# Designs tried in a protein design chat: VHH binders against Aspartate dehydrogenase domain-containing protein (ASPDH). Part 36

Target 1, 283 residues: Aspartate dehydrogenase domain-containing protein (ASPDH), of Homo sapiens (Human) (a6nd91)
Amino acid sequence: MADRGPWRVGVVGYGRLGQSLVSRLLAQGPELGLELVFVWNRDPGRMAGSVPPSLQLQNLAALGERRPDLVVEVAHPKIIHESGAQILRHANLLVGSPSALSDQTTERQLLEASQHWDHAVFVARGALWGAEDIRRLDAAGGLRSLRVTMATHPDGFRLEGPLAAAHSPGPCTVLYEGPVRGLCPFAPRNSNTMAAAALAAPSLGFDGVIGVLVADTSLTDMHVVDVELSGPRGPTGRSFAVHTRRENPAEPGAVTGSATVTAFWQSLLACCQLPSRPGIHLC
Short names: E, the ipSAE of ESMFold2; O, the ipSAE of OpenDDE; V2, 0.75 times the mean of E and O plus 0.25 times the DockQ between their complexes.

## First folded at step 21 (VHH; framework vhh_8emy_2)

Design Q6 (from N4 with N52R; at its last look DockQ between E and O 0.94; V2 from the best seeds 0.85)
Fold by ESMFold2, look of step 21:
Structure Q6 (fold): chain B 283 residues (1-283), chain A 118 residues (1-118)
Amino acid sequence: as target 1 above (283 residues)
Amino acid sequence: QVQLQESGGGLVQPGSSLRLSCAASGFTFSNAWMHWVRQAPGKGPEWVSNIRSGGDYTNYKTSVKGRFSISRDNPSKTLYLQMNSLRPEDSAVYYCATEASPWAFDSRGQGTQVTVSS
């Protein structure tokens, strides 16, 4: 029983990130022991002409018929809220929309399904530079403050609820400043890096990590992420501190920057090499 | 049923101090993150500060950091906000809240008015 065959991978979502992942899986997957077995998108017309019809899944509820080993979500947190537990019945799940985990009911449901069906919940770190360093510092008790600022052109936001009514009266407007948990429901596509930070720093979590969302009209082709952290004050009154600034080129109006696409591919490869154990694992 | 009652507001001059209190009941106060949210007339609500259940982590909105200090007393189920060096921009109704979102209106009390004018 040495020959188990290739890992069977399903992709949920066919936007920029999904298209890149599908292309890489078709071109490089076989040599890596991976086989693309389905692609699903909420708008199936997006797949016409670019995804072979045999790989197009029309009804997400039927994903079990494709017998995936891993399902990669690169669509929207609502897919995780609505279908995450059902996916975990059949396969390991790589969550590309970690903002979904700001909802404690969703987190609990995923953990329960993960435990019951013996499938892992993997969470992509996305655009979060330094995630492993943050985790190590947090685990050692050395993290006291973590702030993530995301800035982009207003056209790059996909805001909901009261944030959708917000206006930007000038070249640079702070749309939100507060706990990441309070932002994620209203900026589900623009809070994933912040959610990844909350998961990397469980001592702080979604209530202790502070997210800042900035509309900046000068950023027509760029997404900017600033990560600022500090440790406890030492004997001299000084604290360890790190500031990372990541400038990620993006098409005008795009939610996802180009460097994030490459980073997500690496997260996918890493998840395929990890042990499949119940629980939520950042990769 | 969660009940929150804010007090300690008033009309003060710029540079003054106020201490807000929030009496909490109907939930296990010592297990909860607590937040302060404020809302000025004609503006949206904004998160101001929070504090973890043990009091060991605190966070502040940038515009109030260094001037405001959040604290809690778990035995008396009371949340506090010490507001120093008050500015006209701090004028608002202040609410304590059990949820992080400033738009979660059903998770907070009736508020206490703070007015800073010269």
Scores: ipSAE 0.717, ipTM 0.910, lowest interface PAE 1.2, mean pLDDT 88
Fold by OpenDDE, look of step 21:
Structure Q6 (fold): chain B 283 residues (1-283), chain A 118 residues (1-118)
Amino acid sequence: as target 1 above (283 residues)
Amino acid sequence: QVQLQESGGGLVQPGSSLRLSCAASGFTFSNAWMHWVRQAPGKGPEWVSNIRSGGDYTNYKTSVKGRFSISRDNPSKTLYLQMNSLRPEDSAVYYCATEASPWAFDSRGQGTQVTVSS
């Protein structure tokens, strides 16, 4: 990296994560060899007064003009569906909405574009704890089950379609239990950790990894992510098993906890240090 | 065209057992994850169980773990759900599906009615 000049970074999405990333890139980017070259948001008004006009990209299709090395998506899986392949024409892509990859067509298109243009698809692990351990275990053939449970206050959910209609009152309610693939289209903002798990465990994938959404009214300032996995039965009849519980402070009603924002920044930094090889890479 | 035909449902007493079958055609059955989903009156559909293409990996909804067993016979293109220790709350129409989404209505059969009542 030392001989190439600063790594040029574009940010797609200016929500909570986008705002945090943009702020950090502006403040710390130069010292880290990173340069923010554009910010895009579907609603450009949200950038007004916060992002310099010169950095505002009005048309996402024109991102190539900014000559990015990396484009960071922190908007919505729809952006990946619609523009992921196009982005890969010009730059490496860090996907902040892993739930987008639950769509097989999208995954295929991204892979094809990645290979064609020789740009990498990076995926942020987000709130997934132990992503690398899961990946290694799976690669070794040691994974037999993987279940990811996300529990938050009801106000922290952004559910769509029939899943939104199924919301029931109670102190603790399971909103969904099933394969991650079935969840992602209807909980695009609340299934990213589960999607990351599916990507970390390709032997199971989106169909084999089980996601559980729990609405808990007692969780007023915290997101809880449980990861439960098991391996094959050993000679003694016992199976390898891991259960992790991640408690992440979060503002009331927040979709993303504070630690996840930090984790995303680390993913961004990590992907900048990785070789830009075609394919999908969890960071 | 994907065709799925469920059978084996019925009216049974609590604690009894049923075995559901699903005859599949119109796609490469042996390469697909297969799912059971169910829908009770007045409730949304819910995922129950799935099984990987080779039959070597299975998942279950927490409420049916230890009671239900999913299996498949790839040569005959048949999916099974053995349901033991049935409870009234298991009453629903059960569907065989090629999609993981409980709301993928176009990728499931006509269903078979299971009613558990004393």
Scores: ipSAE 0.908, ipTM 0.965, lowest interface PAE 0.5, mean pLDDT 95
ESMFold2 (binder alone), look of step 21: mean pLDDT 82; pTM 0.834

## First folded at step 22 (VHH; framework vhh_8emy_2)

Design R1 (from P3 with A97T; at its last read DockQ between E and O 0.90; V2 from the best seeds 0.87)
Fold by ESMFold2, fold request of step 23:
Structure R1 (fold): chain B 283 residues (1-283), chain A 118 residues (1-118)
Amino acid sequence: as target 1 above (283 residues)
Amino acid sequence: QVQLQESGGGLVQPGSSLRLSCAASGFTFSNQWMHWVRQAPGKGPEWVSNINSGGDYTNYKTSVKGRFSISRDNPSKTLYLQMNSLRPEDSAVYYCTTEASPWAFDSRGQGTQVTVSS
């Protein structure tokens, strides 16, 4: 809607995705109307030698001094819980860890800060293929069930709590089947696609979208996401249904497949083209 | 304080049906997703089914889909699970809960035992 000149972008998190984003922002950002103004990481040593010192933010609480228009979180849901509202005081926020929104207190705090400071909460759709079609179907009252199954090698999971003790005795083991809300706290880095689906389908939400985690030892270099949905029963007794299967090559043990990194870059670019308004918006 | 009381379990033969009930109090039942969770001896808890506040959205774990039916009666604050074509692997203590996580032990009732044995 408005030409504001270059957007000032801060990046929170300097893992694999953060490094890719910073590299792309430095190389391509100016031509796209984007200016990287800070990078922050929990371990500042991770930035030494790769992030220009002038861009290294030492204290996240000082982010306002960099006057960002957009802060991109690519770290962990805990950052969103702890700092999301404070970030929204100063800038729009792109949440790279949508599993954080499974926590209802966090969602409420972000919405309140978003409305108070008039900044948007953008959420990356990540590896969710078909997110906009799901959103449109849900808004039209045409969505009754949505299941997201993620399958990968056991080494590709970063599980916590009681789920971390799960055994994978055979070549293919279902580690979890249930509401996405029940999964996100115990698979915070492996449930982002499912969380994005829950946000795309608010009629179902985190309680109504079903997530399935499958450990499959044959998937040494692949991440597989199956999305299955159906609509209400029609006059004939049948219902609309869609099944998509996304196979994404990944290095052994990687949490994030290569196509997911590119998709996140596209989400960042899309956020820069959207009007800044309060609320949670999937991009 | 959330109070949940499950009932309706028993010892039955394979192929039988049971209907579980969950009496709820201490919260606004009509604005909650409700879930059934089960736990067999020596195994972790697993989610079975849920239903939204209005009763028009239901979900089931794959192994029970088509055999189990969840329902609720908001005026009486009661959740139900109709279990048909019961199998030995359905043997477990069944719990109702307001929490999506099967590991939320503080948020469920005392449970009702279902035993399916030849």
Scores: ipSAE 0.812, ipTM 0.938, lowest interface PAE 0.7, mean pLDDT 89
Fold by OpenDDE, fold request of step 23:
Structure R1 (fold): chain B 283 residues (1-283), chain A 118 residues (1-118)
Amino acid sequence: as target 1 above (283 residues)
Amino acid sequence: QVQLQESGGGLVQPGSSLRLSCAASGFTFSNQWMHWVRQAPGKGPEWVSNINSGGDYTNYKTSVKGRFSISRDNPSKTLYLQMNSLRPEDSAVYYCTTEASPWAFDSRGQGTQVTVSS
């Protein structure tokens, strides 16, 4: 950032996460060498009175006019499906909805666009703890299994399709258990942590990483993410194993916990420091 | 066209064992993950187990872990599910599939019925 001038950042999505990012970019961006150049939301009314009119982008297809260096998507995986390649024509892309990459067509399209336009695809790790360690273990050929369990209050789920129809919460109900690829289409807002894990562990990928969704009525003030993995067998016959538990404060009904919002900010800052080379990069 | 044919199901008592087979044709069997899914009466489909192309990575639903074993033979294009210590709650139609989604009905065979009852 030192000798390239301020990096121009556009934000796509103005929900909880988008609002936080916009606020931080306006308040702290200048001292960090970042300049907010536009905010877009499918419902423009949500920005009224909060985002300066001059920063509001009405048509996402016109984002090139704002000359962004980085576009941050924190809206929905559908935006990545529909506009990801077009965004990459103009700027680097930080994907806040990694569940979008469970679609193989989308992944290929993003990679092709990335290579063609020489822009990077960054992916936010979100609520995934230990992403770098997982990546390193996998790169070393040591990762043998990876299971990510997300437990929240039933009101925190935004489920679609057959998964929504099957939703029958008791005190503690497993809503889904299976490959992450099978989960993402029906839990696009609740599977991003699992999707990030799949990207961190390419040897397993979306087919090999197991995602578990748990509805727990006792979780009234937090989200819980458990990551369980197994690694190499040692000389004694015991296998390497890790189990992490992340308790993230959250209001009832919230899709994203408070610490995850901060994590996204850190991902944004991190990707600004990384080389802008083609490819998909977890940050 | 993807063709999958499941077999090996039956009526057995609790604690018994069954070995399911899935004969695959019409696609490159040896280069993709294969899955077992099941559907019990009145319940939605659920994922049971999967195995990668080389057979060196396997995963299991928590409720079947330690009891079921997935394997594959790429030369014969056959997927297997060894089911030990069967329980009544394992009763379902079992399907093999190339899709990770338990709801991918168009990418599985006719299934094989497994009934566990005393």
Scores: ipSAE 0.927, ipTM 0.971, lowest interface PAE 0.5, mean pLDDT 95
ESMFold2, look of step 22: ipSAE 0.777; ipTM 0.929
ESMFold2 (binder alone), look of step 22: mean pLDDT 83; pTM 0.841
OpenDDE, look of step 22: ipSAE 0.919; ipTM 0.970
ESMFold2, fold request of step 23: ipSAE 0.791, 0.811; ipTM 0.931, 0.938
ESMFold2 (binder alone), fold request of step 23: mean pLDDT 83, 83, 83; pTM 0.844, 0.840, 0.843
OpenDDE, fold request of step 23: ipSAE 0.924, 0.923; ipTM 0.971, 0.971
ESMFold2, last read: ipSAE 0.790, 0.802, 0.779; ipTM 0.928, 0.938, 0.925
ESMFold2 (binder alone), last read: mean pLDDT 83, 82, 83; pTM 0.841, 0.837, 0.839
OpenDDE, last read: ipSAE 0.924, 0.925, 0.924; ipTM 0.971, 0.971, 0.971

Design R2 (from Q2 with S53P G54S; at its last look DockQ between E and O 0.94; V2 from the best seeds 0.87)
Fold by OpenDDE, look of step 22:
Formats: sequence, structure tokens, C-alpha cells
Structure R2 (fold): chain B 283 residues (1-283), chain A 118 residues (1-118)
Amino acid sequence: as target 1 above (283 residues)
Amino acid sequence: QVQLQESGGGLVQPGSSLRLSCAASGFTFSNAWMHWVRQAPGKGPEWVSNINPSGDYTNYKTSVKGRFSISRDNPSKTLYLQMNSLRPEDSAVYYCTTEASPWAFDSRGQGTQVTVSS
């Protein structure tokens, strides 16, 4: 990055994660060779008093005028569905809502745009622990199963459609168990870690990786992510197996835990160091 | 047009076994992930099992793991679900589907009824 000059970064979304990123970019960006060039949010009022007016982008379609090198999406998968390809026309894209890629049409459009405009699609690993290890294991043909369980307080879920309708109160309830592809449309804000896992394990993908959502009333200030994977049976009849448990402090009702916010910042920094090659890349 | 026809269901006692079949047509079966989903009366649909195109990868709902076995025969375009050690809670209409979503009602057959009762 030293010989490039500062990377121009746009942020799409000004929720909790967006606010954190914007704050860090403003405070630390210059010394890191990063320059915040715009912030966009569906509700522009949310930026009032916190984002300088000169950095506020009112129309997302005009993002090209700001000449970004990287656009960071931390809004909603819908933004990726609607504007992902357009963003890629102008800049590299860091996807903060990887659940968007569960839609095959969206994935295809992003890939085509990436190739056409010679810009990279980066995907933040989020709360997925061991993303690189999973990716390497899968690439080596060593992955046979991958299950990601997310447990939070019921208030931490933002469920839609039939999944929302099926929600029943209880001390501990499995809200969903199945392929990640089937989950993402109805849990767009709670399936990102699972989506990242699907991307880390292309041999399984969104159809082969299993996601489990658990509502647990005892988890008042913490998110728990369990990752369980196995490899093929070895000569001894035993299979390689990994089970990780990530406990992430979170405010009551929060969708995203504190450690995940920090992890995302690291992803942003990482993607800025990577070559801008076409394709989808976890970071 | 995707066509799926489930069969093999019935009334059985707890501990018994059933083998469900699904005849598929109208799409390239050998290239598709296949799924079994089920729906019990008064409950929403739930995913049960799936299998990748080659049959090398299989997944199961936790509650059926070790009891159910999914398999496929690509030449005959048939999906199977071997159900062993059946329990009353396994009672449901079972559907074969190409969709990962258990709520994809338009992408499954008529289903086959499985009733486990003493």
C-alpha cells in the first residue's frame, strides 16, 4: 500500500458496524493509508451530527463520483442484490452481508461484474472462527461435513417470513436446522457467519453446510457460535474432527457482538492488502 | 418441468423401518442437490436430510442422525431415504425436493405419509 497512495474507502450502511468502521476510518485511516470518501445509509438522518456533511452520499448510484477504491457494505443483503454489480463497476467490494451470496443469481451477477470490471469481491468472515483453516482443509479435499450453530437470546434474532412465524418462546429452542441456502433468505442478519462458512467450504457450499439457529434465553449478554467439522475416515477408521466454540460478548438484543465488530475491521484492513483480482475472496 | 414422486410411506410401529423413494424427472438429476423435508400436522416443515450430486456428501437433521440414511441412484433418477428405528415424532408427510428451503412448497411432490404409532 505504501506505493499506492491512500486507498479511498466508501461505507454503505451506518448501523452499529457502519458507525464503528466510519469512526475508525476517520480516526486511524490516515495513518493506515486509508481515506474515507463517503458514507451512505438508507436513512440519511442517522448520519446527522456524526458524519461530516461532505462525506454523506445521498444517492448510492452516484458513488462513482467519489472515486472509491473499496466500497464496504455493512447494510443488508438487499443492497448487494440491488447494487452489488453496480458498485463493482467503480470499485472493489467488501461484502458484510455474505448471506446475499446464497442467492445464485446474485452470486453470478457479482462474479460477472467482478470479471468484467476487474474488481474483487471480498467477503468478511465475520464471526466465523477458523475461516482460513476451513478453506485450506476444503481445498485439500479434507472436508466432509460442516455445521455452524448460532445461539443467542431470542431478542437477538431478526427473522423473516415463515421462520419468523414459526418462532415459539422457550428456554432453548432450535429455530432452524438445515442447509444454509435455505436459511439465508429468512434470517438475513443472523446467517452471515454460516454464509461465510459456505464460502470457505466450496465443496459443500450453501447446500452442504448446515446452519442451526438456537434461541436461548440464558444468553443475555453473549453470542455463541459453534463450528463442527469432520474429514474423511482415515486408515484407523477415525475421522479428523474440529469443534470450536466462540463466545462473543454482546449487548442484550444485539445482532452483532463486540468481537465481530473488531473482526470486521481486521477484514477491512486485510482486503486492502490483497491483490484486487476478480472473484470472491474471504478476508 | 421438475417432477417428483414420493413413495414408500405407511403405518408402522415404533422401532420399525421404512424406505422412501422419490422418482425424479424434468431436470438433470445427477447435477442437483437433493433434499428430504417433512411436515407434521400442526407444525411447520423441517429439513431432514440432503445429498450432493455425486452422493459423496450427506447431511442429516440431528434428531435423525444415525437412524436415517439418504442415498441416490443417478442412472434411475431416484432418491432414497432409509428410515430405521422409527419414532412417533417421525410421523409426517415426507417430501423430496430440489430446494434447500423446507418452505419451497412448489418444488416438491405430493409427499408420502409416514405414521409411527403403537
Scores: ipSAE 0.915, ipTM 0.967, lowest interface PAE 0.5, mean pLDDT 94
Fold by ESMFold2, look of step 22:
Structure R2 (fold): chain B 283 residues (1-283), chain A 118 residues (1-118)
Amino acid sequence: as target 1 above (283 residues)
Amino acid sequence: QVQLQESGGGLVQPGSSLRLSCAASGFTFSNAWMHWVRQAPGKGPEWVSNINPSGDYTNYKTSVKGRFSISRDNPSKTLYLQMNSLRPEDSAVYYCTTEASPWAFDSRGQGTQVTVSS
């Protein structure tokens, strides 16, 4: 941003993605026209010794005092449910946990706050390759089905409710197959790519995009994402189809693959270049 | 006051067909995505199929695709599931629901039993 003062960026969440973003903002931010103005984490002790004390925000409700232009959420959908609208009062919001938008009350509250305070809701595409192609196809009426399969070692899942109790009798088992909306509450950290797909394809949405979670003990250092789509049947009954397979190296037990961290940084940079207009925008 | 009443189940031989119906009331049926969920004894519930409000987008669990066909009739507020080439593993209580989650038990009817004996 050559002709502006630095964009003021706040980071909410100090896990793997948060630590990576903070590190990159401190090292590269000034050259890119970005200034880190706060970091907040639910457990402030995690920031001690690694985040300068002047940047540590102790009370998220006080974020307006830091005058951010953009607040980046890389914590958990619960933060978006609880604080998303309040953040939008003060700044544009980049949602790192798009599974939060599977909750219709949250989506409505964010849209209303976005319109009222004239701030954008940006959503990171995460590990989703082909998001723009999906959006274009959907907008043209050419998308009829979209299925996203996430496969990883069981230790890479952070499942809740009945999914947390699911048994995996063999080395490879399907834990869930169904609408993304039905999955997100029980796999809030493992459904973000699927949620991004639902946002990229609004004609299908969270009810029409199908998510599949696969536990595979052979994937000790890999997260695999398969995206399968098809268009309307043509004159002979055949349809256009695409299958994309993304293999993401990951530390054993990691929720986020290493390539996803880099992609998220690119989403942050991209959303800083977008106009601040009301609504939900995938970047 | 969502009300859902499933019917059409029965005891059949493998390879048979059944057509399930779901009579809906207490909500605007034509504005809702509708789903079929099933649950076998001792197993967790599983999502089977869904259909959008206008009826032109349908999805199926992999194990039933090509054998099952979901449809709806908005004027009569009725959801259908045509089940062909039935297998013993399709035996379950089948429920219709407005909720995407198979674990949303309070949002579905009493169900209809499908039993496919070997």
Scores: ipSAE 0.767, ipTM 0.926, lowest interface PAE 0.9, mean pLDDT 89
ESMFold2 (binder alone), look of step 22: mean pLDDT 84; pTM 0.855

Design R3 (from Q5 with A97T; at its last look DockQ between E and O 0.94; V2 from the best seeds 0.85)
Fold by ESMFold2, look of step 22:
Structure R3 (fold): chain B 283 residues (1-283), chain A 118 residues (1-118)
Amino acid sequence: as target 1 above (283 residues)
Amino acid sequence: QVQLQESGGGLVQPGSSLRLSCAASGFTFSNQWMHWVRQAPGKGPEWVSNINSGGDYTNYKTSVKGRFSISRDNPSKTLYLQMNSLRPEDSAVYYCTTYASPWAHDSRGQGTQVTVSS
């Protein structure tokens, strides 16, 4: 007794996260009112044998022919930079690479397209535990600092530019400490939780939320995220503070831990239940 | 174009204080986060501190928190870094910048040298 037919979902990206989402959409989608209508990947050969040929989209620019209601990006920030506004012309967009929004030009372009075509920009929260609490605290004016530390084995990083060249072996090394905006271009696949935190706390934003990357050789099968926040100092010099620690099991060398895959599926389901209104919305 | 000029560095003993200044021109200073970045000889650059456009949000690298204080004066387009309880490991060339990334070399001025030695 559903009032509408299934929501039409396109998937952009066919790496581990994309494969998991496509598998779940094919297996459970119809029961949830979702229909997979295309999969696109930079390397089309990756889809052979696992994605039905009728669902394989060879040219991303042709996505409108599939009439999607939602396009889910699980590829790379470059897709959002290059194609995000075009996707929003045809459908709501779930950004799986929120680090792309560290680029102010990209954020502006997405907002403009969202308003013009009346489609929502949804952003996956990633491994960010407590995102709603952070948002509520920030909206109430009670957030003064927010620090996100990600620690994993060096093999779990996909670093670029100076971070790739400056990598130091040591048993436990701080690779970066600074604004999330300065990190995202050089750790596009390892900064998504930090980007989600910046979006959850607009009073701080990408410049005010501090990201820390730690390479720790003892973390062979785990990704660890620590989120630390504080409010204004009170009369005694003390402030409200919260510290959360999330330990996310991961295959050795994986960028995406197993709990992140499950969390992203839940973000997809959640954004399908939200009103499709313009703007950027954290799921 | 963006122009930034740092000053106020010097050679001092451990425990001393210095106040760095950054004169800005060629952009709307009052609309941007401003950052301090430093680079020691033979080492990579590192972010030190930042301050938002209104001056009410500040952040510090862990190793300098409690010792350094960032401030700004928007009418005079000037950024400051008060550095107290200086340590030898604070020795570096200090740069101000509008970019959050410490590796944005093309956008910074000459810098100002801070040398802390006994």
Scores: ipSAE 0.747, ipTM 0.915, lowest interface PAE 1.0, mean pLDDT 88
Fold by OpenDDE, look of step 22:
Structure R3 (fold): chain B 283 residues (1-283), chain A 118 residues (1-118)
Amino acid sequence: as target 1 above (283 residues)
Amino acid sequence: QVQLQESGGGLVQPGSSLRLSCAASGFTFSNQWMHWVRQAPGKGPEWVSNINSGGDYTNYKTSVKGRFSISRDNPSKTLYLQMNSLRPEDSAVYYCTTYASPWAHDSRGQGTQVTVSS
């Protein structure tokens, strides 16, 4: 950051993540060479009393007037579908809703915009542990399978469409098991970790990475993410294998755990240190 | 127009085997991930297995892992599902599809009925 000067950062979304990021940017940004230049939220009333009026952006289409270097999306994948390419016209983009990239049209549009405007698409790894190791293994041609399981209390899910309708109460229920691509449209807020995994493992992608959602009534204050992968067969005939279990404290009913909020801040900082070259980059 | 035609289902006893086939036409089969999904009466559709375009990556639902085997023949544009050690809970209509979503009704064939009963 020392050689790049201050970066102008816009935040899109003022939920839990957005509030945290805005607060940190205001408090620590200046010392880090970051300047918050706008905050946008679909409901502007949510920013009242918390965000200085001068930083509130009322119309997202006017974000270019604020001359951001980086726009951070922490709202909803719909924002990426609708405005991702437009944002890339003006700035680099940090995607906080990676489930949006499960839509092939959206992915293509982002890539095209990225190339055309010479701006980077960054994707936050979120709750995905070992993202870089997965990426490296995959790049080496060694990844053979990848399964990501998200377990939370039933109240922690925000499910849509047929997945919402299929929800049944029980002590422990598998709500979904299948390709991440099939999950993301119906669990846009609960599939981001799986989506990040798909992006970390392009050889498998959204079709090859398996996502599992588990509703567990015993998980009252924690989110659990299991990542299971297999790699190449060794000389003994046994295959390389990794299993990680991430236990993240979370308030009852929360979609995002506390550690993930912190991880996102680290992703933001990482983005500011990376070259702004076109393409999709996990950070 | 995408066309998929499933076959090979039937009534069998527990422990038996079946081999399902899916004939594909109307798209570049060799460039697509292919999926098997199933739907039992009174239950929602569920994903069963998939295979990448080249056939070297396969995935399975946990409950069918070790029993089912997905494969494909790209020259003949045919998808297969070998089902061994069948159980009553495997009873369903089985569909092949180009979509990862088990709820994509418009992207599958008529299905083939598999009934496992004593």
Scores: ipSAE 0.892, ipTM 0.959, lowest interface PAE 0.5, mean pLDDT 94
ESMFold2 (binder alone), look of step 22: mean pLDDT 83; pTM 0.846

